# Designs tried in a protein design chat: VH-VL binders against q14554r378to506. Part 1

Every score and structure here is a prediction.

Target 1, 129 residues: q14554r378to506
Amino acid sequence: WMQNPEAPPPPEPTWEEQQTSVLHLVGDNFRETLKKKKHTLVMFYAPWCPHCKKVIPHFTATADAFKDDRKIACAAVDCVKDKNQDLCQQEAVKGYPTFHYYHYGKFAEKYDSDRTELGFTNYIRALRE
Below, numbering starts at 1 at the first letter of every chain, in headers, positions and changes, except where a header shows other numbers; antibody chains aren't numbered by Kabat.
ipSAE, averaged over its two directions, is called F for ESMFold2-Fast, E for ESMFold2 and O for OpenDDE. V2 adds 0.75 times the mean of E and O to 0.25 times the DockQ between the complexes of E and O.
[cut] stands for letters that were removed.

## First folded at step 2 (VH-VL; framework fv_cilgavimab)

Design g01
Fold by ESMFold2-Fast, scan of step 2:
Structure g01 (fold): chain C 129 residues (1-129), chain A 119 residues (1-119), chain B 112 residues (1-112)
Amino acid sequence: as target 1 above (129 residues)
Amino acid sequence: EVQLVESGGGLVKPGGSLRLSCAASGFTFSNAWMSWVRQAPGKGLEWVGRIKSKTDGGTTDYAAPVKGRFTISRDDSKNTLYLQMNSLKTEDTAVYYCTTGYDWAFDIWGQGTLVTVSS
Amino acid sequence: DIVMTQSPDSLAVSLGERATINCKSSQSVLYSSDNENYLAWYQQKPGQPPKLLMYWASTRESGVPDRFSGSGSGAEFTLTISSLQAEDVAIYYCQQYDSYPTFGGGTKVEIK
């Protein structure tokens, strides 16, 4: 139990290493990847953030629920990676977690509802009318 | 900025094998779904098969005429897509394009590489 | 497998005149879950790869001139070039992507 709650942990995000349907994106692939999906919900996070850690299982379950839908993606961006700092600034990420909905790669709105599988799933289903 | 460059085409005899390569640049290849599309001389376009991104499971699908004979693979460390063609037939003669795109609508294409199968 | 049929096989149109290309699918390519038509149009010039013009039946690809328009739904689709330019001489293909992609036989557009 040798953790430092005041300092970011060394870079080795466990979430990215898990076999899930979440698309883990970085600055150089973000825009091209989002353009290929009609609907993408993106979670901007920091691995050290307690609120992010609580949401990860819910967001992962949501991604897995939509894995067979060709038009839908749930994606995540680790904003503490050096490669992603410019991206997170460009997307106006002011805190963690932050959730944005993109339509064919264009920012449409910020998701600010329940951070649960049910909340995310209902939101995405509503986008399909 | 996005580019796809095919290579490996040539002349092969019926029953022979050939491997095509497609070098990708200007995008993060590992997140892209990649397809092969072919065009016989003076004929129309025919989809050959696709491979999903590693994050989407890396699964492959093939058109009926090539299923069991052709294999699509990728090497994300080299940003390269491959098409292994076995048991080649004269009707496999075509220009082979690698491509990627919006949910199977193909917006990015390579220049193609010619495969000729004849005795 | 969904069969795509284009008509006509070839079309001669004077500069500035309207060109109309038809595409029919053997079954509907309207995806019920999102109410979109999985239909694309391509332009191919000799010695070049195909170029995407339209997707979702009527959404114009970035950089494609507004003289190109797509219409139709379900199983019958049309690509229209409102005022043919010299650079529009090419073969045009429709393609469905509701299932494994299949292409129409192509329509050759020439000036006359």
Scores: ipSAE 0.000, ipTM 0.562, lowest interface PAE 13.0, mean pLDDT 87

Design g06
Fold by ESMFold2-Fast, scan of step 2:
Structure g06 (fold): chain C 129 residues (1-129), chain A 120 residues (1-120), chain B 112 residues (1-112)
Amino acid sequence: as target 1 above (129 residues)
Amino acid sequence: EVQLVESGGGLVKPGGSLRLSCAASGFTFSNAWMSWVRQAPGKGLEWVGRIKSKTDGGTTDYAAPVKGRFTISRDDSKNTLYLQMNSLKTEDTAVYYCTTDWYSEGFDYWGQGTLVTVSS
Amino acid sequence: DIVMTQSPDSLAVSLGERATINCKSSQSVLYDSNNENYLAWYQQKPGQPPKLLMYYASTRESGVPDRFSGSGSGAEFTLTISSLQAEDVAIYYCQQYYDWPTFGGGTKVEIK
């Protein structure tokens, strides 16, 4: 007999699994990576968060727009991963998403403006001298 | 801990070819610009070339003495940097180092090096 | 290419004394947008790879002793070892990374 069980649909790729210019960082490489980029905008997120899911395409588009500029990075940290919990606590992440700007690895300010590609892009352009 | 391990060096005749590999660990390799730097026995340091991260366009640059003969490539899935050396000359005899090439810090991490000897 | 010139080629310094190494670039390596000099210093001991000591001309790499200091701007730079120790015997190289990287010829530091 030839009964085949119905295969479930494949799961949607995670943000980390997508081929984008976003730098996905973990606690072990966070500080060393940030110190080597003049400007890094970091998105601290949780994969289950609806607000995060809405922002991800905008943040990804921003990262892709600056992919050829070695001074600039858009990075993301998944705060739900066990190995990132201490990092997110140390960085004072109180909710998701949270956006921090780092200058050569030093925390400079929290980004609290529009969570759109236009908002992020304008912010990053304003950081350039 | 950041580690860079070169391999593939050896003895090769003038006009021959050789491929060097550099296995990277302890950092996010895909974010790094990588360079090759060589040092002839008893001489100073000479930059050979570099490859940018995919984020920065993945392009390569070469020093004039090796341009057209050497090719740098990377495999981010294997955290490995390569140097393909063609049309080798006796002047290419050197220890070859792979190194991270960061915008802010120059060459902050270096491998132990691998010796390439070009002679008959 | 930016040409890097070091002086002296070698120097002998007594333990505890100051060692000074000079480096000149054929053009400015100061980047106006961030006011940083794209100049690094490396230490190389026999049989070992070079080790980064200094970047942005005067920023000491993590773990490098305070006796090492860098100074200068634009096209003229100095590495100073304020009190030479036995483990400081090495060849020192300056390197610009403003354009495609180039190194100075090296300065050998020995104990008198």
Scores: ipSAE 0.000, ipTM 0.515, lowest interface PAE 17.8, mean pLDDT 87

Design g10
Fold by ESMFold2-Fast, scan of step 2:
Structure g10 (fold): chain C 129 residues (1-129), chain A 121 residues (1-121), chain B 112 residues (1-112)
Amino acid sequence: as target 1 above (129 residues)
Amino acid sequence: EVQLVESGGGLVKPGGSLRLSCAASGFTFSNAWMSWVRQAPGKGLEWVGRIKSKTDGGTTDYAAPVKGRFTISRDDSKNTLYLQMNSLKTEDTAVYYCTTGDEFYSWFDPWGQGTLVTVSS
Amino acid sequence: DIVMTQSPDSLAVSLGERATINCKSSQSVFYSSDNKNYLAWYQQKPGQPPKLLMYDASTRESGVPDRFSGSGSGAEFTLTISSLQAEDVAIYYCQQYYSFLTFGGGTKVEIK
């Protein structure tokens, strides 16, 4: 059977399909996962959002930089998934991307600084002081 | 009672492959971070690698000497941890132990009895 | 990687005397957010797997005798056996769990 070379290329792998150190969370495991981590920075996103697409490599690199620190997690929630819509509403996500810091599962503050690997890593390092 | 039982060790030639298993009981295996630690005859302890719980992303990390040759995996339905060892070297000769880890605990206890891997021509 | 250095390599102590083992990390293993030092001590007797003695630098594992004590903070740590008993002859290892896992080279404790 012949493959059509004029067919559009297959879509790029989703962030969740990429094997990275980012914890991809859904509504049914969000609360329990965050309770087990001293510090979690969560990125709430939509796959179609251009601003989210620009940040993903930086956030992924940040997760990889802290992957060996068991008290720290970088997590992501896809707010477009039907099963996550209630979670994103409960967490008061008003736009994408939105970054929340949680301390042992409790919302502590919104992260509004630089959306770069340097910005995220400096923020997380400061949490350990 | 928490128990860890390693198996699968044996004699293998350089360049060969071997798969170790660690059967866990007495705790909720699916929530635990699991590690492999080895000890060459008459030598000290050396961490090999770890695998996180699926809730924490299920990711693996390895010590530099084994990176690219060893693969850690888990089967939560069977409460079993695995270590796939490829491209074995004489320097990999050691007793291999499995250990538990947890987000609430950052030390490792208990340890199994270990399984001996001998890489020799 | 955090490098763990133990001293001395071997130590001969008379029964009832104090034994002191030192452990130094190449980086601080103190975590200010929970005020803990991410350091453990293990005892390994011939033909046996390691046993946890001490965690968070100074907390004894259940069942470990009071003669064992841990001290230090940041990058320099000590395991002390206040009065060496015959059953304490073993190799002792420090281990950091701040970033990955790395062990010290071990200290062999023998009777003089």
Scores: ipSAE 0.000, ipTM 0.494, lowest interface PAE 16.4, mean pLDDT 85

## First folded at step 5 (VH-VL; framework fv_cilgavimab)

Design s13
Fold by ESMFold2-Fast, scan of step 5:
Structure s13 (fold): chain C 129 residues (1-129), chain A 121 residues (1-121), chain B 112 residues (1-112)
Amino acid sequence: as target 1 above (129 residues)
Amino acid sequence: EVQLVESGGGLVKPGGSLRLSCAASGFTFSDAWMSWVRQAPGKGLEWVGRIKSETDGGTTDYAAPVKGRFTISRDDSKNTLYLQMNSLKTEDTAVYYCTTDVYEIYGFDYWGQGTLVTVSS
Amino acid sequence: DIVMTQSPDSLAVSLGERATINCKSSQSVLYSSNNKNYLAWYQQKPGQPPKLLMYWASTRESGVPDRFSGSGSGAEFTLTISSLQAEDVAIYYCQQYYSTPTFGGGTKVEIK
């Protein structure tokens, strides 16, 4: 029944645990899920990476902005998880974060522009319908 | 593995009708835009028409030479694309290809083997 | 419709030599909102369906060798094969997908 006032606060929720519109994918559902969406922008990341941490709120805001568009998804893959290492290698991920655009599950191009909500949303809006 | 397999081609007289089918596998057919492209023997490629996914309105577009005579439809429950050809002309003689229409990125990404339609008088 | 014109109709080059194919559109196929040229290149070998080679004028389809390159913008485009290999003998077609899709007449590439 001892109370320790210096006890650490509970751990912060991981990105996957947050209530967002980002689709968190793993190796066993990646291909199947991407084929179901006309446009998917995928962020390959590592939770410990400072550059990834900086981008996460921008990418999340982008996902939330397109949540009601059934044709569009923003997805994320944690490349540090053992079960995802083969996937990240197959997708030629050489650093974190890496952004790929897929059209009906097929790799179309690497996104290498501004890693901001404005940059991501402008990119997605510019995809011609 | 994406596969498109056309069938239904054959010999038909001018003024006749024919229905082509394209069986799709290896991708989510219901989300894909699909096109028909034809090639007359020894000639170049000519786009025939396309059909959008139901999510994108399910609308069809046709090349001028086939408007009013050809109808494109799809059955997403069977992963099958159709081309109904009416009032056939000798000029319609060609190999007809089913293709995925990835429109704003690739144009025509995957192609089937083709099926030959011969309209002879 | 946008009319696509290819030149030359046929091209004979020696193995290892550079092959250059030109494609002109009757109107610009550059979409100003995304700055992309809606132009694709296809390779067709006898008895086979066309195979997508290049999209957005200069982006190689997966598995296409580095010797293939696309260039140009607006209404004038070029496909270059830097060092022709025996397997490259085929008919090449350009195609615009800016509007109702139209194809060029094709360029037959043969070994000298």
Scores: ipSAE 0.005, ipTM 0.609, lowest interface PAE 11.3, mean pLDDT 88

Design s14
Fold by ESMFold2-Fast, scan of step 5:
Structure s14 (fold): chain C 129 residues (1-129), chain A 121 residues (1-121), chain B 112 residues (1-112)
Amino acid sequence: as target 1 above (129 residues)
Amino acid sequence: EVQLVESGGGLVKPGGSLRLSCAASGFTFSDAWMSWVRQAPGKGLEWVGRIKSETDGGTTDYAAPVKGRFTISRDDSKNTLYLQMNSLKTEDTAVYYCTTDYYEIYGFDYWGQGTLVTVSS
Amino acid sequence: DIVMTQSPDSLAVSLGERATINCKSSQSVLYSSNNKNYLAWYQQKPGQPPKLLMYWASTRESGVPDRFSGSGSGAEFTLTISSLQAEDVAIYYCQQYYSTPTFGGGTKVEIK
């Protein structure tokens, strides 16, 4: 039969494989994509990081809340991927998760407040004066 | 080539003040967390304090023996780290090293040659 | 503060033989979330600043010879030099960076 208690469970879909409003960016398209959005909050992460795993649902919910606002994006960069290592080094990512706010593609500040949907949402709403 | 060059060490009397400088080159100083580590003559290493990059809040942390007497600051336009030492005690006599502080990954990667501070009558 | 204890205080080893240095932390420096030990090793030669050898307990810094290896997890760590060479005569320090940085007292490695 198909069920085997000794076998590991099937792998869960990666964040990138989930259908969400989070923009998954790579080194090739990072700069170009950020320039098109007035406000982008970027989460730099590693898939193995448990702290990142705890934040992902909150960050995803935030992205989904702003999906209809053309001026706002929530983006993510997987710093473990070979193609993203140079980008994460250039952006001075020294731990995971790291959150940066960009204004029309220009780095403005690091986000270090609450890693919850409410925290992220309040931060983004405050940017819209 | 990465270089850290300390200066400002010397002989000072107990209760006096001294300011150390660390000139950085060969890396993006403004992105780096920086620390001061000291070593008394013939003794082991002792962390003094750190300063985070401005993007990480620019906050400082100090070891208990120096807290309230020493202040760390940075001037990113000059690629320079400072240690202001006030109310110096004979126990502060040491070679002072500046070092890059890669906190969650590497520990202390690059070190300067150090500058000697002697606190004596 | 986390207290770091090294043993032995000094070690005399013949050229080409194995040198083993131990480091014990007063509490675990293993971060369960990423399974990394926040433990580094440094080499200091007379008149010189310390040089980083290892980070994350067992990851060798670039340019460090492969005769240097780090092992251990949690609160007990070892630095091993598999075949001691003349240039390895130095004082070796372990350091935790799990919390406010603290160093071990150092182990002096000498040729027998």
Scores: ipSAE 0.000, ipTM 0.513, lowest interface PAE 18.9, mean pLDDT 86

Design s17
Fold by ESMFold2-Fast, scan of step 5:
Structure s17 (fold): chain C 129 residues (1-129), chain A 121 residues (1-121), chain B 112 residues (1-112)
Amino acid sequence: as target 1 above (129 residues)
Amino acid sequence: EVQLVESGGGLVKPGGSLRLSCAASGFTFSDAWMSWVRQAPGKGLEWVGRIKSETDGGTTDYAAPVKGRFTISRDDSKNTLYLQMNSLKTEDTAVYYCTTDTYYIYGFDYWGQGTLVTVSS
Amino acid sequence: DIVMTQSPDSLAVSLGERATINCKSSQSVLYSSNNKNYLAWYQQKPGQPPKLLMYWASTRESGVPDRFSGSGSGAEFTLTISSLQAEDVAIYYCQQYYSTPTFGGGTKVEIK
């Protein structure tokens, strides 16, 4: 688009290409990364999913709110990537978005509350203590 | 498993019209952008046009050779994509493929088997 | 309209040897904001639809063998098959999706 004004504009940067506090994980580093954090909330998503697109700003804001806490992480896994297909199948992801809470790398529960910054933040603060 | 099944191809005379259908399954059709790509016998691939998801505006885009003659539409309740072809020319003779269009990442990631359209007198 | 040019038109390579296919775009397909090349590669076998092999110039689609690799940036791209196998006989197409999608003319790969 910048080099051809008549062309449709190129797509906006992907979530992974944005500079945020969200940890973008792949199958190869998922388990080792989660083991090092007391609390990790993971968002499994597909870039084409409208429900995922609406949640991304809220989840990103949540990650940024906890960026200075060494015990907490907000992580995301793109289940459409070839590298992540086995991971998303192993984690029993059946729809997008799906939110799982992990305690020192162990799956503890699925998060099914409000998909807002307030909802995520309140959930994590309860776990933090 | 993702499956795309085209139908409606056949023999038609120059100046005639034809409507192609593409039945989609195995993914959330309503969230997907869809495209038509054609291939003339023994020749290369040519993009025909696309339709965005309703969430992304539901707009259509067409290649110059078909603009004004072809119309792409979708029925999300039936998981079906359509290509209405009017004022057909012999140059439109091709196998027409239905494709998923995740343009910001993959280009065209899933393809149907294709349906042959022959425009001949 | 971005024009895609592939070379060679046809390529005969012995089993186990390297096959190299070139693709040039008339304009850069690199989007500076995300540093991605909007270029894909497809494989088409006789009587079959095209199959996506590669996207963002160098990222392999799921299930594509690691002998396939993509390289290049901006306006010049290469698809390499490091060790040609019998099942790799096909026509290969490059495609830009930076603007209105356009395909190269194709390169036919056959066994020598």
Scores: ipSAE 0.000, ipTM 0.527, lowest interface PAE 17.6, mean pLDDT 87

Design v01 (at its last look DockQ between E and O 0.03; V2 from the best seeds 0.00; counts 0 for: pae E 17.1 > 2, placed apart)
Fold by ESMFold2-Fast, scan of step 5:
Structure v01 (fold): chain C 129 residues (1-129), chain A 120 residues (1-120), chain B 112 residues (1-112)
Amino acid sequence: as target 1 above (129 residues)
Amino acid sequence: EVQLVESGGGLVKPGGSLRLSCAASGFTFSDAWMSWVRQAPGKGLEWVGRIKSETDGGTTDYAAPVKGRFTISRDDSKNTLYLQMNSLKTEDTAVYYCTTDTYIYGFDYWGQGTLVTVSS
Amino acid sequence: DIVMTQSPDSLAVSLGERATINCKSSQSVLYSSNNKNYLAWYQQKPGQPPKLLMYWASTRESGVPDRFSGSGSGAEFTLTISSLQAEDVAIYYCQQYYSTPTFGGGTKVEIK
């Protein structure tokens, strides 16, 4: 029973509405945020994309695993939002999901390995210092 | 826009000393590892040494030919890298470049270089 | 130290033709934990500092034209310029950063 039976059931929470350690970034804060983190793995996505939906729990678990490490961030950009379209084009995003690794805000490479928590965490832990 | 500007080069006699400076701008200098790379006239590139960021321990490493004679330091409040060169030899004659240094890009940004000539 | 050997010392290539430069390391520069080759390529024009072209053996630095490509793994690497342009006349250096950094001797690329 819903609290108000005349109201439609609430929509499922969007990824941005979930309380996770993922940094949800937009065009106007992307560059300044990344410059403050030694290592950032960024997921560029579209909410409608089935492949994106499958990866979201894995990427979220990865962000949560590194939440206490000040040098590491996992961030996401919704490329369907009008305000993010310029950013996603500037970053050469051609499909979804796309994963980029940045070092103090500078693009290093596209991540193209397993789209699993294990894949992402192994990648981050294998970065050399 | 990232810029590195070296200064302090010049002519010095064998056994003399020089201090080179590298002024950095356009990036957060305090986060960056920095290196010196030299190039003798008409010759190839040779790494001289590096200094890590304070966050990564601020440690220094040197190539064998300069170890014990050269010292690398940094002043993060001034965004400046230094190379103190002592007991200079004719073999140290080279253009000296300051560079950013990472395990990702190698040496991704370079200054214009400053010429050090060691001769009698 | 890891010794880097480049070949040839110089080459002349016609405009629009392919230029190939080889680089060999005395030991592997492949880091097994991340499967990356710690090998970079630099371009140096007369009177200018070196410019990074390629890192992790095959990843182009931002702003580098796609006619430049890097390949190889372990101890043998190649830089290819698929269609040589006049502006590509330069000396090219490979460099390993797997351990204490060392450079190859350079390859001078000239127009035939």
Scores: ipSAE 0.829, ipTM 0.912, lowest interface PAE 0.8, mean pLDDT 94
Fold by ESMFold2, look of step 6:
Structure v01 (fold): chain C 129 residues (1-129), chain A 120 residues (1-120), chain B 112 residues (1-112)
Amino acid sequence: as target 1 above (129 residues)
Amino acid sequence: EVQLVESGGGLVKPGGSLRLSCAASGFTFSDAWMSWVRQAPGKGLEWVGRIKSETDGGTTDYAAPVKGRFTISRDDSKNTLYLQMNSLKTEDTAVYYCTTDTYIYGFDYWGQGTLVTVSS
Amino acid sequence: DIVMTQSPDSLAVSLGERATINCKSSQSVLYSSNNKNYLAWYQQKPGQPPKLLMYWASTRESGVPDRFSGSGSGAEFTLTISSLQAEDVAIYYCQQYYSTPTFGGGTKVEIK
């Protein structure tokens, strides 16, 4: 009859595909990657979540602010991906977004402060002492 | 909290016109695609049309039964979605829902709907 | 347009028993570049708007109980309620969003 004329256009690039300073992690590389960093702030998120979408520019700008400090990472985990489901359960993620601070790969505390670039950067600076 | 509130429904004669509004809050409306979905009394769901975000081109698509009669528009400064319905027919009688059209995750948020009745 | 066909039209299931709802599309709804089926399931209770249950055929929306599961790929899909509860009495719709969105005719689930 006819070719499939209503095929969807390709989706626009995801946050992960945008090639920012944010380190996008998966269950297979999460622990090994974090062990190599003195300070890692991790955003656990869902791509569809409005609260996550609002914070993404702030978290991305934070990652850029510390891109030249090899001891610091700003990382993100997409908890909707099948390969990340076990990780997000292991890390006790109850809602999106959730922010965890890790010290050399070990969970240290949940970040509960302002979800702005300034809030994130002040927190990370305080960790550097 | 995401909220969608439709308004503007009512009784209209065949051949008439009506404009529906959908007030949005709790998300960045200007980044969202929006859809209208209708449901005739006692019947199933029928997609009416969509409008993309301005950043994705701002274009509209429509279901065949409403092409040329219905126009979807948006006012991002007012966080409001519109449905202009012209040349109304009896078969357009339905509850009209506005929805967030995520494109790749389905229709995730729905309003409570507004009833449009087209009868002589 | 892609035609969505649901079966059965209605289903009576005892509390705690398994309910199975089938959905067939007239064309594949698998998007090859990301290997996702653009198929959603909705629940609608009387007097309420639809509620999104599943997207990508088998991914549960947040807050949806794990007794709801989706399966299938390409053109044939199934929604399963593993242990029917009283609050699950509703009409269930499948919907493709691969192209111009279209819905199945609905399946009414009742307690027998």
Scores: ipSAE 0.000, ipTM 0.529, lowest interface PAE 17.1, mean pLDDT 87
Fold by OpenDDE, look of step 6:
Structure v01 (fold): chain C 129 residues (1-129), chain A 120 residues (1-120), chain B 112 residues (1-112)
Amino acid sequence: as target 1 above (129 residues)
Amino acid sequence: EVQLVESGGGLVKPGGSLRLSCAASGFTFSDAWMSWVRQAPGKGLEWVGRIKSETDGGTTDYAAPVKGRFTISRDDSKNTLYLQMNSLKTEDTAVYYCTTDTYIYGFDYWGQGTLVTVSS
Amino acid sequence: DIVMTQSPDSLAVSLGERATINCKSSQSVLYSSNNKNYLAWYQQKPGQPPKLLMYWASTRESGVPDRFSGSGSGAEFTLTISSLQAEDVAIYYCQQYYSTPTFGGGTKVEIK
């Protein structure tokens, strides 16, 4: 008797495959999408980055918290994808994760503060005031 | 593409009134702060006034020289900005520009302007 | 209101040479909370409306050539054109939007 090898567990869904309020952007739609939102916080990340993995739940929760506000968006860009490499370079992403705030598609500032749900939420709330 | 088109300019006598319009397209007008900026012939730029979005209070601010005489308003259903000018003076003669007011990084889109001439 | 002062009023520069425009504000336009200077530069060519060139004192607007650069902080700012081109002939204005918006008097840039 031979043990039938157990089928490997299905791969865990990527962040992009998860049903969240985060807008996953690519080079082709990045700028057009940003122009439609008054306030957008963008997370530039690499899927393999341990720090990115730690922050993703907080960022996702933040996006969900503001999902009903049409003027606010939380977006993410996978900089590891070939099609996004130029975009990440153009946006001066030098490390992961990097957070940029855009106002109607224009770069306003780099977010370099508390990378928790509370931190992100407080930042976005301050932008609305 | 963002477009701003001013209209309503013309010749008016001192003490007269004129209403300018700015037709906006290519963006969510109701979300945008809007400003009027004027430029006298051969002179520099002068901010005239501002109106915030309704969601941000819809309040207006005016430059000292036009305060009490000019009124800025908007009709979001028509994507139109207005400048009501009363008690016009000769020094109000200028090209009047409609501009999007980003609040945090200046005025990013401008119309072609409309000329207002106040003369006896 | 914050008063903006530009210098010089007029500047003639040879093609390919550096053009430098200065702007001073009567008070600081640096916002302490985000460390951003609420200062913009505009380019206006004859018969055209102004065009946003620079914001946050040093961030180029989309489509603006890299020969344009902004510098400064607080109450003193500079716009530099590293190599003047023929299409750069225009009047340049600084503007603060820290408080009620105010413009500088403008600087006319011409080819020598």
Scores: ipSAE 0.222, ipTM 0.769, lowest interface PAE 2.4, mean pLDDT 93
ESMFold2 (binder alone), look of step 6: mean pLDDT 94; pTM 0.949

